# Miniprotein binders against q9bqp7, part 49

Target 1, 240 residues: q9bqp7
Amino acid sequence: VPQNWFPIFNPERSDKPNASDPSVPLKIPLQRNVIPSVTRVLQQTMTKQQVFLLERWKQRMILELGEDGFKEYTSNVFLQGKRFHEALESILSPQETLKERDENLLKSGYIESVQHILKDVSGVRALESAVQHETLNYIGLLDCVAEYQGKLCVIDWKTSEKPKPFIQSTFDNPLQVVAYMGAMNHDTNYSFQVQCGLIVVAYKDGSPAHPHFMDAELCSQYWTKWLLRLEEYTEKKKNQ

## First folded at step 26 (miniprotein)

Design Qn9
Fold by ESMFold2, fold request of step 28:
Structure Qn9 (fold): chain B 240 residues (1-240), chain A 104 residues (1-104)
Amino acid sequence: as target 1 above (240 residues)
Amino acid sequence: SPELAKELVQSVEWLLKEVEELLRMGDLFYAAWMARLAVDFAEDTGDPELIRRVAELLVRVARIAGSPDLVEEAIRVFEELARRNPDPEIREIAEEAIRRLREL
């Protein structure tokens, strides 16, 4: 139970902000400052068990691939994720300028994997956009805000290589989504708010992506867990 | 190392508790993902009783979820467990889990 509870939603924004969406998605610039990012908070508050399991997984990968092989593997995973996000931003943006610069950007198993999901995505309101929680003082960079099957969602895109699950950050994916949601709902750069989340797990082989929808109730439950992580982070830094 | 073996068992126990919490929250996708992860690390312990407990949990998660995709993912986990382990007790755990998953 958090010592100081704060609502995930902002009642000041209940006046149908969805009807006044801009035709061009928002892309608020990320400013590096002294307040912590969502990712930093989550990294600094992993449980002892999370840390142990991640380290054991790393050692198994190093045993199988060698030190250099593991470094190459992790670098390639990062690059694939970056290209995937770039492709999605291009596809979901009304602008066409960036997609023509690298025609092979759109040819990927991950992009094939999400095609059936993209058919249900509409009303894109933000892409690769910074959020700041004005009261709780944390920042993030969300992937996408759009309607999925008629419900406005904070959407997070994840890559996966079946059948070997990747455990880095996966433990905390839902916390990341709700942290962005709460920040957006209390960020003066945004005039609307979002109550639902969607985590889309895309597969390298092109298999149909999994859409994990998080309704408002589930988001509220994860929000409580996020507040505990933020509280723990704040307490840790106070003692340093 | 006895210290690392004990910490591994404790971490698998922690995963079991996290799966129960995810079930309580109704997050069946992450409950299944974490249960599959627990099977993987329980295999590292070599402890058939712990492996059985985690196997039963993954089967229960798949039954609650009622998702063919989650059932197929769980079956693949147990097929690999059986292939990697010559221990008849572990193989039997995996085969029983597969039978239960296929009846869903």
Scores: ipSAE 0.828, ipTM 0.926, lowest interface PAE 0.6, mean pLDDT 87
Fold by OpenDDE base, fold request of step 28:
Formats: C-alpha cells, sequence, structure tokens
Structure Qn9 (fold): chain B 240 residues (1-240), chain A 104 residues (1-104)
C-alpha cells in the first residue's frame, strides 16, 4: 500500500464536457524542469527481473542483427514511432490546423493498422500535451485525450513490429497511461477529468491494431501500482 | 552460464507471477501479452517443464479472455514455438497448446 496516497480522480472535476470546452485540442508544451517524467520514474524503478529480461532480449537481438544492425533497428523503431505520432496528431487535429499533411506520413502500415480504431475516436480534447501533477511532483507528455466509443480516454499509441516487439515499452505501459490520467485530472491547465485509458498497439504490416481499453476500476488498480513506483523512485533519489 | 540460466528461470517465474496478478486485476489483454513474453523467454531456457508451465498459463489466459484475437495470437506463438524447436518434447507442448486453443 502506498504511504503517500493520492486519488487518481478529482472529485472537483466533471467528466461531462462543459459547453465552454475549446473546439481545439489542448497542446500544452512540456517544460523542461527538475521534475521527473513518468517515463523516467518507470525506467528507474524497473525490477531486477525486468532489467534482466530487457538485457536478455537485447542480447538475442544483437546475436541476430549484429551490433550495428541492432543500433539501426533501435533507431528505426524510434523514428517510426515518432512519425506515427506525428501522423496521428495530424489526423486528429482539426481541419483548420491541417498543416500540409505530408501524405507520406499517412501511407504507413501503422496508420493502416489503426484505421478501425480511429473510426471510434471522437471529441479530441488534447494532443501531445504536457501534464503535471503538482502534489506528486511528476510530469508527462500524453499522446491523446479523446472519446473512444463514447468514453473519454487517455489514449497512448504504441508501435510494434511483428513478430518481435520492442520490449522496452512493454512492461509499464498501463502505469504510464494512468500516471498521465492522474496528472491530468489534477493539472490546473485541464478543466475536465478522464476515467478511462486506451492503449493502442499499431503494427507495421498494417494488420489490425489491438486496443486495450482500461475502465475506471482497472485504472484505479494500476494507479496504486504507479504510486508505489513513484515512492520507490523518491526513496532512491533520497539515497543518491 | 549456469548463473544466467538461473536468473532467466527466476525471471520467467516472475513473469508467471505478473500474469497471475494481471488476471487477478482483470487485465486479460496484458495478461496475454505477458504470458506470450513468458513463452518467449522460457524457450531460451530449453527447459520443457518450464515451457509447459508457461504454455498452460497462456492457454488458460486465452480461455478466460474468450477473445478470438487473443486465441489467434496465442496459436501463432505456439506455431512459432513448434517451428523453431527441434526438441520433440517442446514441439509436443506447443502442438498440445494449439489443440487446446482450437477447441476454445
Amino acid sequence: as target 1 above (240 residues)
Amino acid sequence: SPELAKELVQSVEWLLKEVEELLRMGDLFYAAWMARLAVDFAEDTGDPELIRRVAELLVRVARIAGSPDLVEEAIRVFEELARRNPDPEIREIAEEAIRRLREL
């Protein structure tokens, strides 16, 4: 049980869109400060087993691809992920903000993969927007806040190359999503609350993406796990 | 090294516990995801008993989930396991798992 309990949901906020909700998705810039990111907290609080498995995976990949091949693979994964997020931001942005859609960004297998999910996405409230939890003292950059099948969600887009997923992002994805939810729900820059999460795993080959929907109950359970990770991080930093 | 082998087994055992926790939480998607990872890492041990345990867990997760997509993904994992392993015991484990999944 976390020593420093804090609720994931803010009772002072409503899930209902206020009539004054801006038609334009929020895009709050991430301020580079001393506050740890969600990603940093998660990375520095990995279990010995997680670290071992990641290293084992890396070793296998190096054996298969060579050292240079693995570096190239890693670079490509990050580049593809970045391009995918940029493409999604462009798709989900209002038409008036349609920068010259690089048509090339839209012709990816990942975009094809998520088409069936995008059909169920509406009411975009935020895109690539920074969140800060002032009390718990962490920050993050969330991908998207939108309605999925009529439920307001923090949406996190992941890319996977079948059959060999990039394992580094695998273990703590639910924790990342709920960390963003909890931060957003208590960030003064946001006037609304989110109770659901959605992780979408897009595939390079264009095969249908897998949506992982997390309801409020599941999010609450992961929130407890997140708080434990945050406490562990804080303790480790005091001892350094 | 024997030490690395031991650590690998321990890490797979950890994954099994994580899958059980995910099942308890009701996160069937991630339970299946982590179980598939457990199969992959168990394969590295070459231990048929460990592979069997992980296979049984993945089949159980797929059964509980009842999702055709998760069942299909599990089948693919075991098809690949059977394809990659010359050990007849491991192949049998994979084939049995596939059979069980096709009966869902």
Scores: ipSAE 0.781, ipTM 0.906, lowest interface PAE 0.6, mean pLDDT 90
Fold by ESMFold2, fold request of step 28:
Structure Qn9 (fold): chain B 240 residues (1-240), chain A 104 residues (1-104)
Amino acid sequence: as target 1 above (240 residues)
Amino acid sequence: SPELAKELVQSVEWLLKEVEELLRMGDLFYAAWMARLAVDFAEDTGDPELIRRVAELLVRVARIAGSPDLVEEAIRVFEELARRNPDPEIREIAEEAIRRLREL
């Protein structure tokens, strides 16, 4: 029921690359401006129930680990995620081959976890690249655009610690992916478009990562939900 | 507090509705994840009726998904539920869910 529908796919673009496609993945720099980020929109529009459950989870973790233990835990989760994304960017970039000798970056359980997924990834078109939806006025930084098993996807890499799952990043992850997809499909820095998503959940213990493929139909359904969140965000800022 | 207990129940019921929506959309991975989360928070309420409702939903999601990994993850959720809870009614809910999951 969005008031201002906008399509996720751009009919003026093909998902099949032409013969002149770049061989080096795009990395558009993120520019700070007044346009809200995808993550800010999602954070500012969580439902009351989502906020309550996250706070309840946080309090249970604090009870188990202590206040200082919880702060250390969340700091380590953030750092491990950052290192994982850096490692994947290095592995997937042909221009960063020399940096793949960093043993600390490449030997995590998370990297072991995704090896079987990486074998099916090819045709990398973008890595850690900014996207902007110039019509809907939001910006983001996507992890990767590449083919997975022959389908061009916006790929999002997630880490998971099975004994202590971190739920903060999980509720809205599909919305984040389709928001990046829609922005990329309508961003003049990109000449191609993407219709599928892939969320890869990697495990700290090295267990095989789970690939969650989102086809165009599923992405369109999540896009509708993203538009509602963006509309809600806009309404809130209008009242501030 | 009484206010927090009421909000917890309402939030678990919200999770149940979200799982149904995810099933309708065909997102079986996130439906299963959210159903497992619902079991965890339903346990926190101590309400056997609510725990039974979310347990039935997780079993249904696992059956629809047909994934051995999702079935095994669901079984582990119920094994932990039974292990943590001395209440015989909650233990029976968990054990019945495990039996149904193993028959898949």
Scores: ipSAE 0.833, ipTM 0.927, lowest interface PAE 0.6, mean pLDDT 87
Fold by OpenDDE base, second read of step 27:
Structure Qn9 (fold): chain B 240 residues (1-240), chain A 104 residues (1-104)
Amino acid sequence: as target 1 above (240 residues)
Amino acid sequence: SPELAKELVQSVEWLLKEVEELLRMGDLFYAAWMARLAVDFAEDTGDPELIRRVAELLVRVARIAGSPDLVEEAIRVFEELARRNPDPEIREIAEEAIRRLREL
């Protein structure tokens, strides 16, 4: 049980979107502060087994691709991920804010992969927006807050290549999503609450993306795990 | 090295525990994902008994999930396992897992 328990959901916030919510998605800039990011907390609190498996995976990839090939692979994965997020932001943004859509960004297998998911996405409330949990003292940049199949979700978009996905993003993704949910639900910059999470894995070859829906119960379970990781991080920093 | 082998076995055992926890939590998607990873790393040990345990777990996850997509993905994992391994015992484990998955 976490020593510093804090709820994921805010009982003072309505589950119903206020009719006064702006029609334009929120985009709060990330402030560079001494406050740790969700990503940093997760990276610094990985288990010995997670670290070992990541290193083992890296070694196998280097054996297959060579050292230079692996560097190129890693660079390409990062670039493709960035371009995919930029394309999604452009697609999900209101038409009035659409800068000239780089048509080249939209012509990707990843965009093709998520088309069936995008059909079920509506009511976009935030895109690439910073969240801060003032009490628990962490920050993050969430990809999207929108309705998926009529349920308001924090949506996190991931890119994968078949048949072997990039392993680094796989272990702690649910923790990242609930960390963003908990922060947003208690961030004064937001007037609404989220109760669900959605992880979408897009594929380079354009095959249908996999949606991983997390209901409120599952989110609450992962939230407990997140709190434990945050406590571990805080303790490690006090001892440095 | 014997040390690397030991650490690999320990890490696979950890993955097995994580899969069981994910099943208890009701996250069947991530349970299947972690079980697939466990197959890949168990293969690296060359231990047929460990591979069998992981294979049985992946089959169980696929059965619980009841998703045709997850079943098909698991079949692909075991087809690839059989293809990459000349060891008849490992091939038999993979083929048995495929048979069980097709019966779902």
Scores: ipSAE 0.816, ipTM 0.914, lowest interface PAE 0.6, mean pLDDT 90
Fold by OpenDDE base, fold request of step 28:
Structure Qn9 (fold): chain B 240 residues (1-240), chain A 104 residues (1-104)
Amino acid sequence: as target 1 above (240 residues)
Amino acid sequence: SPELAKELVQSVEWLLKEVEELLRMGDLFYAAWMARLAVDFAEDTGDPELIRRVAELLVRVARIAGSPDLVEEAIRVFEELARRNPDPEIREIAEEAIRRLREL
């Protein structure tokens, strides 16, 4: 049990969208400060087993691709992920705010992969927006807040080159999503609350993306795990 | 190295515990995901008993989930396991898992 328990949901915020919610998605800029990011907290609190498995995976990939091939692979994964997020931001943005759609960004297997998910996405409220938990002192950049099948979700988009999942992003994805939810629910820049999460894994070959929906109960369970990771991070930093 | 092999086994055992926790939490999607991952790393150990335990867990997750997609993904994992392993015991484990999944 966390020593410093804090709720994921804010009882002072309505679960119902205020009719006054702007038609334009929020895009709060990330401020560079001394406050740790969600990603930093998770990376610094990985278990020895997670670290080992990631290293083992890396070694297997180097054996398959060679060292230079693996570097190229890693660079391509990063670039493709960035382009995919840019394409999604363009797709999910209102038409009035659409910068010139780079047609090349839209012609990706990843975009093809998520088409069936995008059909169920509506009511976009935030895109590439910073969140800060004022009490727990962490920050993050969330990909999307939108309705999925009529439920308001924090949506996190992931890319996988192979049907076999890219292991690096797999272990702590639910924790990342709930950390963003909890921060958003207690960030003064947001007037609404989110109770659900969605992780979408897109595939390079255009195969149908896999949606992972997390309801409020599951999110609450992962929130407890997130709080433990945050406490561990805080303790490690005090001892440094 | 023997040390690396030991750490690999320990890490697979950790994955098994994580899958059980995910099942307890009701996260069947990630339970299946982690179980598939556990099969891939268990294969690297060459330990048929460990592979069997992971296989049984993946089959159980697929059964609980009741998702045709998760069942088909699990079948593909075991087909690949059977294809890549010349060890008859590992092949039998994979084939048995496939049979069980097709009966769901």
Scores: ipSAE 0.778, ipTM 0.905, lowest interface PAE 0.6, mean pLDDT 90

Design Qn9
Fold by OpenDDE base, fold request of step 28:
Structure Qn9 (fold): chain B 240 residues (1-240), chain A 104 residues (1-104)
Amino acid sequence: as target 1 above (240 residues)
Amino acid sequence: SPELAKELVQSVEWLLKEVEELLRMGDLFYAAWMARLAVDFAEDTGDPELIRRVAELLVRVARIAGSPDLVEEAIRVFEELARRNPDPEIREIAEEAIRRLREL
């Protein structure tokens, strides 16, 4: 049990978005401050085994691609991911912003991959929006809050070039999602709460994306794991 | 190095434990994901017994999940394992796993 227990869900908030919620998705800018990001917490609290496996994977990739080839690969993965998120933001944004859609951003295998998921996405409440958990003292930038198949979810979009996942993003994805949920549910900038998570893995070749839906119970279980990671991070920082 | 090999085995054992925890939690999607990852790293050891254990776990995850997509993905993993490995024992493990998955 975490020493500093805090609930993932806020009993003071309604599970139903107020009918008065603006039709425009929230986009709260991320303020760069001393508060650690979810990503930073997770990166700094990786297990020895996770670190080892990532390094092993890196070494294999360098053997296959060469050092320069691996650098190029990493840069391309980052760029493709960025473009994919930009394209999704454009797609999920209200029509008024549609006039500036770079058609080139929409012509990707990743966008093709997620088309069937996008059909089930509605009621977009937030896009690329910052969340802050004031009590637990962490921040994050969530990709999307929307209804998936009628359930309000924090949605996190991932890219994979191969059916084999990019290992760097695989271990802690559920923790990232629930960290964003917990922060949003207690962030005063948001009037609603989310009880479900969705991780979507898009593929470069346009093959159907895989949705991983997390219900409230599963999210609660991952939340406990997140709290433990956050405690570990906090302890490490006190000792630096 | 022997030390590197030991660390790799330990890391695969850790992955197996994580998969069991994910199964306990009811996260079958990530259980399958992590099990596939475990197969990939177990392959690097060249240890047929470790590969067998990981293969059995992935088959079990797929069976519990009952998802055609997860079963198909597991089959693909083992087809690739069989293709890449000249060791008859590893091939047999992969082929047996495929047979079990097709019976689901």
Scores: ipSAE 0.781, ipTM 0.905, lowest interface PAE 0.6, mean pLDDT 90
Fold by ESMFold2, look of step 26:
Order: structure tokens, then C-alpha cells, then sequence
Structure Qn9 (fold): chain B 240 residues (1-240), chain A 104 residues (1-104)
């Protein structure tokens, strides 16, 4: 249904490593851009139902915790997520130099939660790396590109406090993954492409993380939905 | 209040449609997650017909997924639904859902 369909995969690229590719994972710096980020596009194109449910969840949390308690809760969730991503980047990087910080970061329930997943991760190609879709003109910052059980994936790491899943970031996470995938596949900073996605949901109490593998067919279906969101975003900005 | 109640019902119906789409796509992980979310917001409506619809959908998602963990999570959802609600119609919906989940 998008008016301007564009393929998620790039036929001019191999999904196999080039011998001249660097052995250190790519970390392309995020640059100042006038084009929108994936998260900006998704936030600006939420349906009114998504917005309503998020606001209702927020009000229930405020009733339970108080306004100050809710602010503290949301700040702690954000900090824990940031710390989790920092720890994973350190664990997966071959050039980590701060061992004392690594050991302190490794002492978390979220890191315990993902240990069984990390055993199946290899061939890390990118960590916390910027992507830009050269044709569709959007940017993102992906968490990781690595092989999972022999399949090269865009991997997104999520934190969750069982049993109260975080409502907003989970609705659109598959769209986020495929948007990063499409951007990387058409970004001149990268010489390879990725056809699969992996969303890993880690739990605060250390319970085994849930891996959600997205094969190429599922990614293609989500890609169509992403293109619709990007089209909606573009139309809204024309009228502003 | 009437406007908020109407928006809540419409949002739960939107969630039901999203779960059906996720089932069609074969994304059982997100279908299950959204179905559980739909039960939570349907309870907030107090509408037994809507609660029944989301309960039946979560049971169906659990059957299709075939996950023991999802079945146990769904049972806990319905046990809490029955505990929190004095309405005998809602309690019956929850107990029926639990019986169906245990037969899986």
C-alpha cells in the first residue's frame, strides 16, 4: 500500500564479509543531520489509540507511585537501559580498556538475563553505530550487528521489568529494527548487508531473556509497515 | 468520563485488530504481548463482552504459539482478573479461559 515502495535489501551487496573489512566492529559516529531519525518518525506517527493507551498507562502509574515516584521510576528505567547498552557494547567490543568498569557493569540482572543469548552471538560487525538511508533520507543508531545462531542480524537489546512490560517502546520495536536494517543496507559507510533481525528482551531479575528472531520474510512484512509510517511522517511535515 | 470510556473501548478494539494482524504475519511473540495488554485494558472498561473477546483471543494465541511459558503467564493473567473482579460474569469468563488453557 505505500505509494513509493523501496526494497529493504540491496542487490548490489553481499551478506558475506569482505576480506578487507576491518576486524574491529564498526562504530560510525552520529552526525548532525537535518533528516529525521527512526525514533522521531515513529513517535510522530503513533495512532491516537497508541497515544491514548500510553497516557492511560502513565496515569495509572502516577496513581500508584505518585507524580514524584513516577518521575523517579521513569528516570531509573532510562538509566538502567543506558547502563545495559553500555555494558553490552563493552562485552562485545574486542578493544575494551576499562576492566574495572566492565566488572561493575557485569553485575546486573539484565546482563545475567542475556548470558545464554550471548553464547550464540558471534562475528560482531557493528556496535552502537549510526546508519543513514541514502535514498529514503532517515537516520538511526543501531545497537549491534552480529551473527545469531549463524544468521547475521540487526540486534536490538531491550530491558523489561517482568511482569509490567514497558508499553511504548515495545509497540514499534520491530519497525525500528527493520528501519535500521534498510538504512544500513543502503548506507555507503557499510560494505555488507543484513537480512534478519533479533530483538532480545532482558529481564531485571535475571530470568532468561527472550530472543525474538525475525527472518527475512517477517522483516519484509514489517518493512512495508515502516514505509507507511515514513510516508505519514513526510506528509505531516509537508503540511507544517 | 463518557468520552474517556468510549476512547478506551475503541483502543481495546484497536488492540484486538493488531493482535489479529500479528497472528496473520506469524509474529507470535508480539501477538501474545499485545493480547495480554488487551486483557489489561479490557478489564478497565468493565465490559464483559469485550473482556470475553480479548480472553478468547489470548487463549487462541497461546494455543497457536504452543509455549508452556505463555500458557502459565496467561493463567496468571486470568487468575488475577477473577480475583480483582466481583462481577460473576467476568469471573466466569476468567475461569473458562483458565480451563481452556489447562487443556492445552
Amino acid sequence: as target 1 above (240 residues)
Amino acid sequence: SPELAKELVQSVEWLLKEVEELLRMGDLFYAAWMARLAVDFAEDTGDPELIRRVAELLVRVARIAGSPDLVEEAIRVFEELARRNPDPEIREIAEEAIRRLREL
Scores: ipSAE 0.809, ipTM 0.916, lowest interface PAE 0.7, mean pLDDT 87

